# Ledger of designs, part 23: VHH binders against q9c0y8

Target 1, 316 residues: q9c0y8
Amino acid sequence: MSASHPGILHEYTERLVAFELVGKSNVTLTSNVTRSLLLFVGGLGDGLLTVPYVQELVNPLDEIGWSIVQVQTQSSYIGWGTGSLKRDDEDLHKAVDYFLHIGGADFSTRKIVLMGHSTGSQNVLYYLTQSILPNYLIAGIAQAPVSDREAAYQFNGKEKTKELVDWVKAEYLDKGLGNDVLPRSKVENFFGEVPTSANRCIDLTDVRGNDDFFSSDLSADDFAKTFGNLKEISGSTAHSQLILLMSERDEFVSPSTDKAQLLNRFRESIRPTTSNSSLSGIIPGATHNVGPKSSPEALKWLINQLITALRSFIDQ
Below, E stands for the ipSAE of ESMFold2; O stands for the ipSAE of OpenDDE; V2 stands for 0.75 times the mean of E and O plus 0.25 times the DockQ between their complexes.

## First folded at step 17 (VHH; framework vhh_vobarilizumab_d1)

Design g2 (at its last look DockQ between E and O 0.93; V2 from the best seeds 0.74)
Fold by ESMFold2, look of step 17:
Structure g2 (fold): chain B 316 residues (1-316), chain A 121 residues (1-121)
Amino acid sequence: as target 1 above (316 residues)
Amino acid sequence: EVQLVESGGGLVQPGGSLRLSCAASGFTFSDYYMAWYRQAPGKGRELVARISSGGDTYYADSVKGRFTISRDNAKNTLYLQMNSLRPEDTAVYYCARGRFSIARGSEYDYWGQGTLVTVSS
């Protein structure tokens, strides 16, 4: 249903915005420069207000002094088809830096948590593991950290996915055409109507492609390079916390995948081990985006976990 | 025009077998994943079996080991072999065409008219 949502539109860098939804208190990041925030990034195809549970988080977070902010990146909506995790990461670093300095101070004491849904989970893990963090980010939260490659295997077949990958490498990458958009007729059953570059296709569908963090067939050595490589904050020995929240009834995950086992494999790979939050878990009854087909208690469970985590960060 | 036409339903005794067919036309059959759903009287539609465009299969727990989904891409035909039939398998069985994309996930955009399977003495 169409509705109006009160909030503040922040231009955090040229042409990119983040939307702060305003809760019942009417306190905002601009009215209280030390107020903390959960910065939210959606998955492929997502943008402002597309992930159904975000609006439901506004008032619970407001009650404990947190704002929720939805970030738009260059990959939002259909932009992801010609993008990359690296480009997204650049946008997200600019957003975090903006919110640390909002209100005119050279430095803010506010806490920032980066939360990602679906491929936004790859954004979170990428942010925490690719380079020493220039800004304090107290935690990353990955909701529905799923493998795009294994989703393609489930619906299009493993061999057809490998055939696409091999064809794209031969006809595009080997010819220096990685930025070229692929013909719709070749990729419609993988990427729909979204114009998708050869590089993006490989990132999403190749074994160990740049997005391939969460596939169940990856080795412990593969996970050590990502989950095992959380970076320290520059000039500090501090590390961000990492919280992983899988959806129990996630339709993007093969029925043959043991979600509890997979979650444990991710968690056991996290280094430093002190970053491995005990609040990670499986959201009972939840679909991929915790939408209307979820069991009635799924959203409540998610809210309780988030509130527990965010309260704990206030006390630190 | 996309068409899905089921056939092969009928009355069988418990323990019997049936083979359902779904003739597909109006699209490149080999590019799509396909499914069988069923609907018992007074119930919603439920997934019975799914087969990817590449031939990978998934079965509901209630039919695993008894039913086999298959496809013949050269004949544009989807099949469901149903063995060891039980009275609770009584339903209208529907053929469905699936669409998938990494961003949108999965959905079913075309359905057949259904074929009735009755399992009783």
Scores: ipSAE 0.548, ipTM 0.769, lowest interface PAE 1.5, mean pLDDT 91
Fold by OpenDDE, look of step 17:
Structure g2 (fold): chain B 316 residues (1-316), chain A 121 residues (1-121)
Amino acid sequence: as target 1 above (316 residues)
Amino acid sequence: EVQLVESGGGLVQPGGSLRLSCAASGFTFSDYYMAWYRQAPGKGRELVARISSGGDTYYADSVKGRFTISRDNAKNTLYLQMNSLRPEDTAVYYCARGRFSIARGSEYDYWGQGTLVTVSS
């Protein structure tokens, strides 16, 4: 069912936009310097309101003084095929900067939480750990963090994935052709119809590739390099909170994988330990995007968890 | 035209064995992961087993150790060897073609007509 959504379209760069969804109160980031925001970034293939639960967050968040903003990056929709986490991070930093200051606000009056869905979770983790740019997030939320590599293992097979990686390295990367787009006939079963660069292919499918944050076969040392390296908030000695929310019925995760155990491995790796939020958990009955095939209570659980988290950040 | 045709179903006694086949045509079989589903009377359709394009297998807990999914890419055929059959295995069994992309995940876009397996004494 199609619907209309009131909101404000922001040009946070010359060519990129973000949509602030306006709730029943009609309060906006522009009109209130103390208004905080949940900045939402989708996963591969996502754009505006392509994640079903986003629109359901608007009024609950509005009631507690938070706006939700859907950000468009260069990777939105099919742009991810030729993108990178680094490029995404640059876009997200521009968005954060824009929304931190719009309406005359600053870090003292406005808080920003970055929430990522699916591969958006890699964006969140990258922002908080590997980014060379300043951190201005009070918290990051990774919803449905999954391994793209292991997803490929499930459906294409581990060996075939390895063959792809080896082929791409030999035929493209070793020749300095990392920016070339791979032939669709060779990679369609991995990346669908999306034009995908050699570099992006390796990012998503190689062991310890640039996007390889959440694979179950990674070691504690691997997690220490990511989860274990949260950056300080710029201008402070404080660190951002990191909340991890896995979906219980996530179809990208092998059914044989103990999600609770995997989540604990992530959490235990978070440094400093004070950044490891007690609000991390598994969304009961939720599919990957908490969509229609999820249990009825899944969305409610997610909303309540977010409200609890966001309230706590304002009190800090 | 994509086609999936199941065969091999029938009546078998508890403890017996059956081998189901799914003949695939109209697409490059070796490029797709495949799955067996089943639907018992009055119940929803459930995943029985899945096999990646590369031959990696997954089984539902209820059939682990008893069922074996396999594929012959040269013959464009998917198989389900069912051993130690139980009355609760009674169902219509379907083969399905899966599509995967990293962005969209997995979905099944084609299904066979199904073959009935009845386990009864």
Scores: ipSAE 0.797, ipTM 0.907, lowest interface PAE 0.5, mean pLDDT 96
ESMFold2 (binder alone), look of step 17: mean pLDDT 86; pTM 0.868

Design g3 (at its last fold request DockQ between E and O 0.73; V2 from the best seeds 0.73)
Fold by OpenDDE, fold request of step 20:
Structure g3 (fold): chain B 316 residues (1-316), chain A 121 residues (1-121)
Amino acid sequence: as target 1 above (316 residues)
Amino acid sequence: EVQLVESGGGLVQPGGSLRLSCAASGFTFSDYYMAWYRQAPGKGRELVARISSGGDTYYADSVKGRFTISRDNAKNTLYLQMNSLRPEDTAVYYCARGVFSMARGSEYDYWGQGTLVTVSS
């Protein structure tokens, strides 16, 4: 049902906004330089309050001195179809810069944790490992990291997905038409009604495409190039923490996939090893977005895990 | 109008075989992944087998090696060949149409009425 949520709408760029959800204490990032924030970015199709558990985090985080901020990027809602991780990363860096300093704060007084849901997890990993821009996160949290490619394998088929990739490469990328939007009639089974560029299609469906962080068929070397390359925090020799939180009942992951094993493969690849958080784990009973079909304990587990993590970062 | 109509259920002895069919109409069958579910008395509905639009198959552990899901796109028909049937396979079997997109995920938006399979001596 529809509801109202108190908060502060921030213009972190000329055209992009982020919404700080205000908890019971009424403390905001603007009013307190020592207030830290969980910067939340959704996955494909997400915007403000489209991930159901976000609103449930407001008060628990507020109680421990953290705000939750939902960021809108150019990829929000249907914008992802013509977007890229690189573009997202640029937007996120602008958001981080804005929120790091608003109210007169800086890195010494305010910490920022970037939390991504679903494809937002790719944003988190990209920010921490692939971005050419400075890292100002104390930690990244990837919630429900999944392979869109392997999801397509489940429902469209492996060969059919490959055929799509080959077709798009031949008809668009090889001709320098990567920015063209693909015909809906050809890609609707993959991307729905969202206008999707050739480049974005390849990012999401090609082996080792730009978004291909979490596929189970990737090699240790592949993981080393991503998980194994966490960047230093700018101005420091320290590294961000990386927390991976998979959903036990994630419908995007094949039921035949051993999620625990897959998670371990990710974690074992994290470098430096000090960035591999012991708080990584599998959310028990959780569907992909920890939504209403999840076990009742799933949300509570997630909240507790986040609280534990966020408290630990303030002491650093 | 989208329709799914199951058939082929019945009474069979343990060790026997049945072939279920699901006749689909009202949509482009070949564009959708399909699945068989079953619901035993007093139990929840569970996935038995799934087949992608491209023909990739998945089976629940309980039926692996015994059941085969297949599709004939020319006939708009989904099949479930069930061999070596066991009493625990007794259930109402449902065919379901699946819808998938990367942003919205997967869901089943249409179900058949179901067909009863009883495995008993």
Scores: ipSAE 0.891, ipTM 0.949, lowest interface PAE 0.5, mean pLDDT 96
Fold by ESMFold2, fold request of step 20:
Structure g3 (fold): chain B 316 residues (1-316), chain A 121 residues (1-121)
Amino acid sequence: as target 1 above (316 residues)
Amino acid sequence: EVQLVESGGGLVQPGGSLRLSCAASGFTFSDYYMAWYRQAPGKGRELVARISSGGDTYYADSVKGRFTISRDNAKNTLYLQMNSLRPEDTAVYYCARGVFSMARGSEYDYWGQGTLVTVSS
C-alpha cells in the first residue's frame, strides 16, 4: 500500500539519514530530551519502510514515551553487497552518538535500544560483542537471527556453496582482489542482481565467515566468542540486555532445524548471564519479517514483547 | 525462454500409483530448486513437495510417505511418484521453478501448464 508517514528525517552523519516516525502525541526526540528510542536496522535489501511491522510499532511505542527510528546505513538497499558488518557498525555508532545528544539529551536521560531484523540481527550482535567502539545501548533486540550460510545450503546445496567459496578464494582473495565485484552469472543464485564483492560473498557463505553468527552447526566455543562476549555499557559496570526473537514460520530456516533448541543454545551462551533476557522467544505464526502471510496473532505478540521490554528499561 | 511441461496425469483408482514428469528447458536446470504444487477444484494452490538443487526434499504432511519427488539433472526432468492415491489427491498438479537470493528469500518465477490427476472408482 502507498501511504504518507509523518516524521523527522535526521541527518546523523554526512550522506546518511535516519527517519523518526511521529506518533499521535506529536512528541519527538528533538522536542523532549528524556524521550527514548528504538533504533531499527533492517536486513539485506532493506531500507526505510521495507520491513512491514515497523510502521505498526509507532503508536504503541509513542504511548509509552518511545520513538521508533529507522536507520539508513551505507549497506541499505543494494549497498550491502560491497559492505561489511564492520562498516555497518561504524555507521550505527554514528547514529547512536547523534541521538544521544540531540535536543540537549545525554546518556543519563535517554535510553537507546538497537533492534535488528534478519542480517540486522548480526549488526546487533556485532555491536554488542565484536565492536571496538564504545557501547551506549541499554539493550539489543535480534528479530529473525538467521544463518545466511545455512539458507544458501537449503536452496543451493552445501556442496555448491562450498564450490563457490573455494572459487572465490582462489580467483579473488588469494590474488588480493577481495574488494572486486564478482561476475553476476557466477553468483546470481546467491545474491540475485546485487553487486557483490568477493569479500562480502565469503563473509556470508563461508563457514565462520564474518557474518556467520547464527548457523546451527557452530560449536559452543564458537558461540562463546560472540554471544559469550557482551561488553559493558560505557561509563557503567552494567551490560546491555539481549533479546532474541525467532519467527516460528521463518522461510529462511530449514524445516529440519529445531528452533526452540537453537534458541536455547544461543541463550545458554550469553555472558554475562544477567544479559540473557527472559523476553526472548519464538513469535507465534510469524514469517521471516512478520509480514502479511503471518498469522494475525504474530504482530500482537511482537508488540507485547517490545512494550514489556521497553517499559522495563525506563522503570529500572 | 524458460519452459516447464508436465505430463503423466490421468484417471486412476484409489490405492493406485501414477508418475508425473516435468520437462524443463531454457535454463541451467541443476542450478534451481524445484517444486510440485496442486490445486483441487475450488481450492487454492498448495505445496506438495520441494527439492533443492542438491537433492534435499520436503513434503507436505498430507503426502509424506506416499509421494516421492526426484530430479534427473542430466535429463532436465523433475518427477513426482505418487503411490497409495486417495480421492482427495484429485487436483491439477503444477511444476514450478524456484529462485533464491539471500536478500529476498525464495519464490517461484515460472510455472508449468499443469496436468490433471483424477482419483476415482
Scores: ipSAE 0.559, ipTM 0.785, lowest interface PAE 1.5, mean pLDDT 92
ESMFold2, look of step 17: ipSAE 0.552; ipTM 0.772
ESMFold2 (binder alone), look of step 17: mean pLDDT 85; pTM 0.854
OpenDDE, look of step 17: ipSAE 0.811; ipTM 0.912
ESMFold2, fold request of step 20: ipSAE 0.398, 0.502; ipTM 0.694, 0.756
ESMFold2 (binder alone), fold request of step 20: mean pLDDT 85, 86, 85; pTM 0.854, 0.863, 0.858
OpenDDE, fold request of step 20: ipSAE 0.846, 0.831; ipTM 0.930, 0.922

Design g4 (at its last look DockQ between E and O 0.76; V2 from the best seeds 0.61)
Fold by ESMFold2, look of step 17:
Structure g4 (fold): chain B 316 residues (1-316), chain A 121 residues (1-121)
Amino acid sequence: as target 1 above (316 residues)
Amino acid sequence: EVQLVESGGGLVQPGGSLRLSCAASGFTFSDYYMAWYRQAPGKGRELVARISSGGDTYYADSVKGRFTISRDNAKNTLYLQMNSLRPEDTAVYYCARGRFSMARGQTYDYWGQGTLVTVSS
């Protein structure tokens, strides 16, 4: 369906762009140094306007003085198949650095929140707990933090997934071919037609692969290394806040998974404890990307949580 | 060419049973999750049941406890055992091949022609 969306296309680094959607006020990040932003990163396969709720956030956020910016990374669209969380993290840090300086803003007057959908949730957790680069985010929001490995188990089977992992290790990793793209016929039931490297396959499908933050069979010790390691905001003793928003009817999550209990396990692992936002929850009636098959209240609930969170970051 | 051919439909009284079969060819059957969908007169298609390549099952609430999906990978055949049939189960039943992608989730890329199940007194 053709539609036009008013906004500003930012080239935040060579060959990479971010799209600032502009609301009814016409206030932008370049025109106002007090304007804060929600920087949005989608999941595997996502790019501009592919996550259906993003355009619905524009005016509610605008009303409270926030812009929403959709970031493209090298992993956007089909690029993720040969990427990594580390590469994504480097791209996202460049985007944050760019937005910290436009419009005459500095860290003390502009707040930046990183919000991720689906595997963008791994980007958020990686940024806040694993990255070696300086942290300037006041908060991270992970919407639909789901396990790619357990999704593969659900649809392709645990043993078939292990068989793929073992084969990729033997035929590629052990031979120094980690950057090679796997034969499509071998992996189409995991990655579709997206060219996928051996390293990326292992990151997504192996137990404790580099993307494996949200699997329900991980231990408390595993979660302590990630959720338990929230970084300070650089130049401060404060820590970023973390908000976790699961979708109640998430089709990527096994029906046998108790989402409330899993969310509690994630939240109980968050350190420092003060980073564990009370605004985390389960979006009622929501599908994975809170799309049109969601119950009507799902989007309203999401908007309410986001507005509540973003207002609180200005009041600090 | 992927082919899915359903059979086993027919007329049955309420409370009765039927077993649907779907013969699959043109692909490595054991690598794919499979599903049964149905379409009642004047309605859209709805998921009835699905089964992973490893045998894990999912059922729509309306059929839980009454229907059983299964597969025989050696015969490249998907089954739906339908017990305690009700007039509301009257529909054309379709076999579908699932395609999973981590980027887009579950989709169904091939469908059979369907087999009619009529539950009438």
Scores: ipSAE 0.590, ipTM 0.792, lowest interface PAE 1.4, mean pLDDT 92
Fold by OpenDDE, look of step 17:
Structure g4 (fold): chain B 316 residues (1-316), chain A 121 residues (1-121)
Amino acid sequence: as target 1 above (316 residues)
Amino acid sequence: EVQLVESGGGLVQPGGSLRLSCAASGFTFSDYYMAWYRQAPGKGRELVARISSGGDTYYADSVKGRFTISRDNAKNTLYLQMNSLRPEDTAVYYCARGRFSMARGQTYDYWGQGTLVTVSS
């Protein structure tokens, strides 16, 4: 069902926008210097309001003094095919900077939590661990962190995925053609109709590619390089909290994978240990995007978990 | 132009076996992952088994060890070997073509008409 949503469209760069969804209180980030925000970034293919549960967060968060903002990056919609986590990170830092200061606020008055859905989870983890830019997040939330590589294994097969990787490396990367867009006729089964660069293909499908954070076959040493390497918050010795929320019925995770065990492997790798939030968990009955095929309680659980988390950050 | 046509269903006694076939046409069969679904009377449609384009298989817990999904790309045919059949396996079985995308995820864009499997003594 189509609907209208009140909000404020922010130009956080000359060409990129973010939409602040306004709740029943009508309080906005511009009008309240102490208003905090959940900055939401979707996954591959996502844009504004493409993740169904986002609109359901508006009023619950509003009631506790938080705005939810959906950010558009260069990777939004079909832009991801020629993007990178590094590029995304640059966009997200610009968004964070903009929203940190709008209305005359700063880090002392306004808190920002970055929440990522699906591949947005790679954005969250990248921001907190690998980014060379300053960290201004009080916390990151990775909802439905999944391995794109292993998803490809499930549907196209491990061997065919490896063949793709080998082909792309030989025909493009080894020739310095990483920025070239791959022929649709060769990669459509992996990337659909989205123009996808050789580099992006490798990022998403190669073992220990740039986006390979959440694969179940990664070692503890691999996780130590990501989860184990959270950066300090800029200007502080403190570290951001990291919350991982996996969907119980995530269709992109192999049914043979023990999700609870995998989640624990992620959590146990988080350094410093103080950043490992007790609020991490599995969303009961939830599909990947907590969509309509999820159990009725899935969305409620997610909302309550977020409220609990966000309240705790304000008290810090 | 895409078509999926199931066959092989019928009446079988508990403990018996059936082999379902799905004839695919109108697309490059070898490029797609395929699946078998079933729908019992009064119940929702559920995944029975899935096979990747590369031949990797997945089974629902309820059929694991009893059913085998396979494909013959040369014949453009998907198979479901069902052994040790139980009354609770009674359902209409559907063949489905899957489409994968990094962005869109798992979807099934074409379905067969289904074939009825009845397990009864």
Scores: ipSAE 0.528, ipTM 0.792, lowest interface PAE 0.8, mean pLDDT 95
ESMFold2 (binder alone), look of step 17: mean pLDDT 85; pTM 0.852

## First folded at step 18 (VHH; framework vhh_vobarilizumab_d1)

Design c2 (at its last look DockQ between E and O 0.91; V2 from the best seeds 0.74)
Fold by ESMFold2, look of step 18:
Structure c2 (fold): chain B 316 residues (1-316), chain A 121 residues (1-121)
Amino acid sequence: as target 1 above (316 residues)
Amino acid sequence: EVQLVESGGGLVQPGGSLRLSCAASGFTFSDYYMAWYRQAPGKGRELVARISSGGDTYYADSVKGRFTISRDNAKNTLYLQMNSLRPEDTAVYYCARGVFSIARGSEYDYWGQGTLVTVSS
């Protein structure tokens, strides 16, 4: 059984790291300036090596000349509770800038794709549609783009979630205490033992909170303001591609939700329409993080979609 | 110590009704979402119904309109009212306590011993 993973630990900015996993070819981003990368960001609670499928992508991507790099942000592990998508976006832009230039590379020779799992999917959409910082990504991939608010509705109840939101607004936001950590006894059924600020609670659980990109009860107009607003790649007239990969058996999604219909609603909102990748889909038999309870074919399907996408970005 | 004890199973004719109960102890019942699962002979466990800590309910398609999940937080008891029973409802029915957080997701950390429901002529 493996206990180690060969790779290069990069300090991409002071005190933040990203791990470049090395495949069988032993080619790295430093050793080959034309080598491209999939930059991977996990969801809430994730950090290096916590999303089970990432390690399985190393050699398939290596065979087509791509590295996979796992990024740690200030939100990794328990840091998310006092963070925001904006703070994550700043960290991710620093990582992209670092990898864009290592080994003497630049955006004309190295392609960068940002892939996010779970809340990392909100990071991807934020980067491509909401960020005020320059876009250097050829594509974004959102795996398990799920609503945290609707997950809270499913397990804690819609009215209890609204009561929490109202209470946090009245007792914290209206008093200028948005950065304060909420009492655990009030929020542990939503956030567990992770220290969570009033602002973060609202971002995750309020209707149209800053993380609320994927809720099924949002309107077409709501989706137009996010999915409909993909940015050009900086220094180019091209736009990033967006690939959406839902998990068929995602336990964060209500059993009554029609995932195919929801995916179609997201895709129909993507503008420019040329950014709407035909490689989007539903991963057969997959749980939220494509973990051990997934059907055997889930990982193979995911790998095939990723390889198809990544090859196409080099052949342009 | 967390305990979940199901009762109310038995033999019933097609079209009949049963009411299952799950007595909970050892935890603050009202803070947790709860579920009924079932396992038919030769099959895996499947969700029947779930009720949030706030009382919102969710049902498998196969039972929607026929089964009703409810809870009595004062009595620490979860219920499943099963109407219009069919032979394919034959299974061992399990009560489960759920834990949720936005980061961890959902899982069931405690299960009852199960109660057998047989729907047969």
Scores: ipSAE 0.543, ipTM 0.766, lowest interface PAE 1.5, mean pLDDT 92
Fold by OpenDDE, look of step 18:
Structure c2 (fold): chain B 316 residues (1-316), chain A 121 residues (1-121)
Amino acid sequence: as target 1 above (316 residues)
Amino acid sequence: EVQLVESGGGLVQPGGSLRLSCAASGFTFSDYYMAWYRQAPGKGRELVARISSGGDTYYADSVKGRFTISRDNAKNTLYLQMNSLRPEDTAVYYCARGVFSIARGSEYDYWGQGTLVTVSS
């Protein structure tokens, strides 16, 4: 059903916006210098309120003094097909900078947590580990981190995926045509109707591609290069917290994959160890986006974990 | 028009075997992953087996080692070889066409009418 949501539309760049959802208290980031925010970024195909549980977070977070803000990046909706994690990271840094300072706030008065859903999890990890830009997050939350490459393996096949990668490399990348959009007739079964560049195809489907953070066939050394390389918070020797929340019934993850074991592999790789949050876990009965096919307790569990996490950050 | 037509169902004794077929038409069969589902009386529809467009297979735990899903792209046909059948395998079996995209995930957009498999002594 269609619904209306009160909030504030922010122009955090000349051409990009973010929407602050306003809760029952009517307190906003512009009206309160000490108000903190959960900055939310969706996955591939997502935009504003395309993730079902986001609107359910508004009032619970509001009650504990946190706003939730959904950010649109250049990758939002169908923009991801010609995007990159690097580009996303640039957009997110602009958003963080904007929201850190609106209302006269700064890092001492306002905390920002970046929460990513699905491929938004790659954004979170990239921001905290690979970005060349300064880190101003107190924490990152990766919800439903999944391997896009392994998802393709499930439905298109491992060998067919490799054939695609090899073809794209030979016909595009080796010729300096990485920015060209691939023919839909050749890649529709991978990327749907979304125009997808050669580079983006490789990012998503190649072994150790730029987006390959969460594949189960990666080595400890691979994880060390990502999870094991969290950056310091700018201006401090402290590091951000990293919370990983996998969905128990995530349809993008092979049913044969031991999610608990995989999560543990991620967590054990986190450096420094102090960034490895005890709040990481598996959302019980949750589908990928914790949507209507999830068990009734899934959303409640997620909300409680978030509340617990966000409270802890304010007390620091 | 996309069509999926199942065949091969029937009555079989416990321990027996059946081979189901699904004839596909109206689309490029080789580009799609396919699946077999079944619905037993009074129960919900459940996934039995899935095969990627490239031929990678997945099986439900309840049928693993007994059932084999395969495809013949030249014949536009999906198969389910069912061995060591049990009474609990009694169900209407459905063939389904799957659609996948990296952004939207997987869904089944076309189903056959189903074929009844009855395992009884």
Scores: ipSAE 0.815, ipTM 0.913, lowest interface PAE 0.5, mean pLDDT 96
ESMFold2 (binder alone), look of step 18: mean pLDDT 85; pTM 0.852

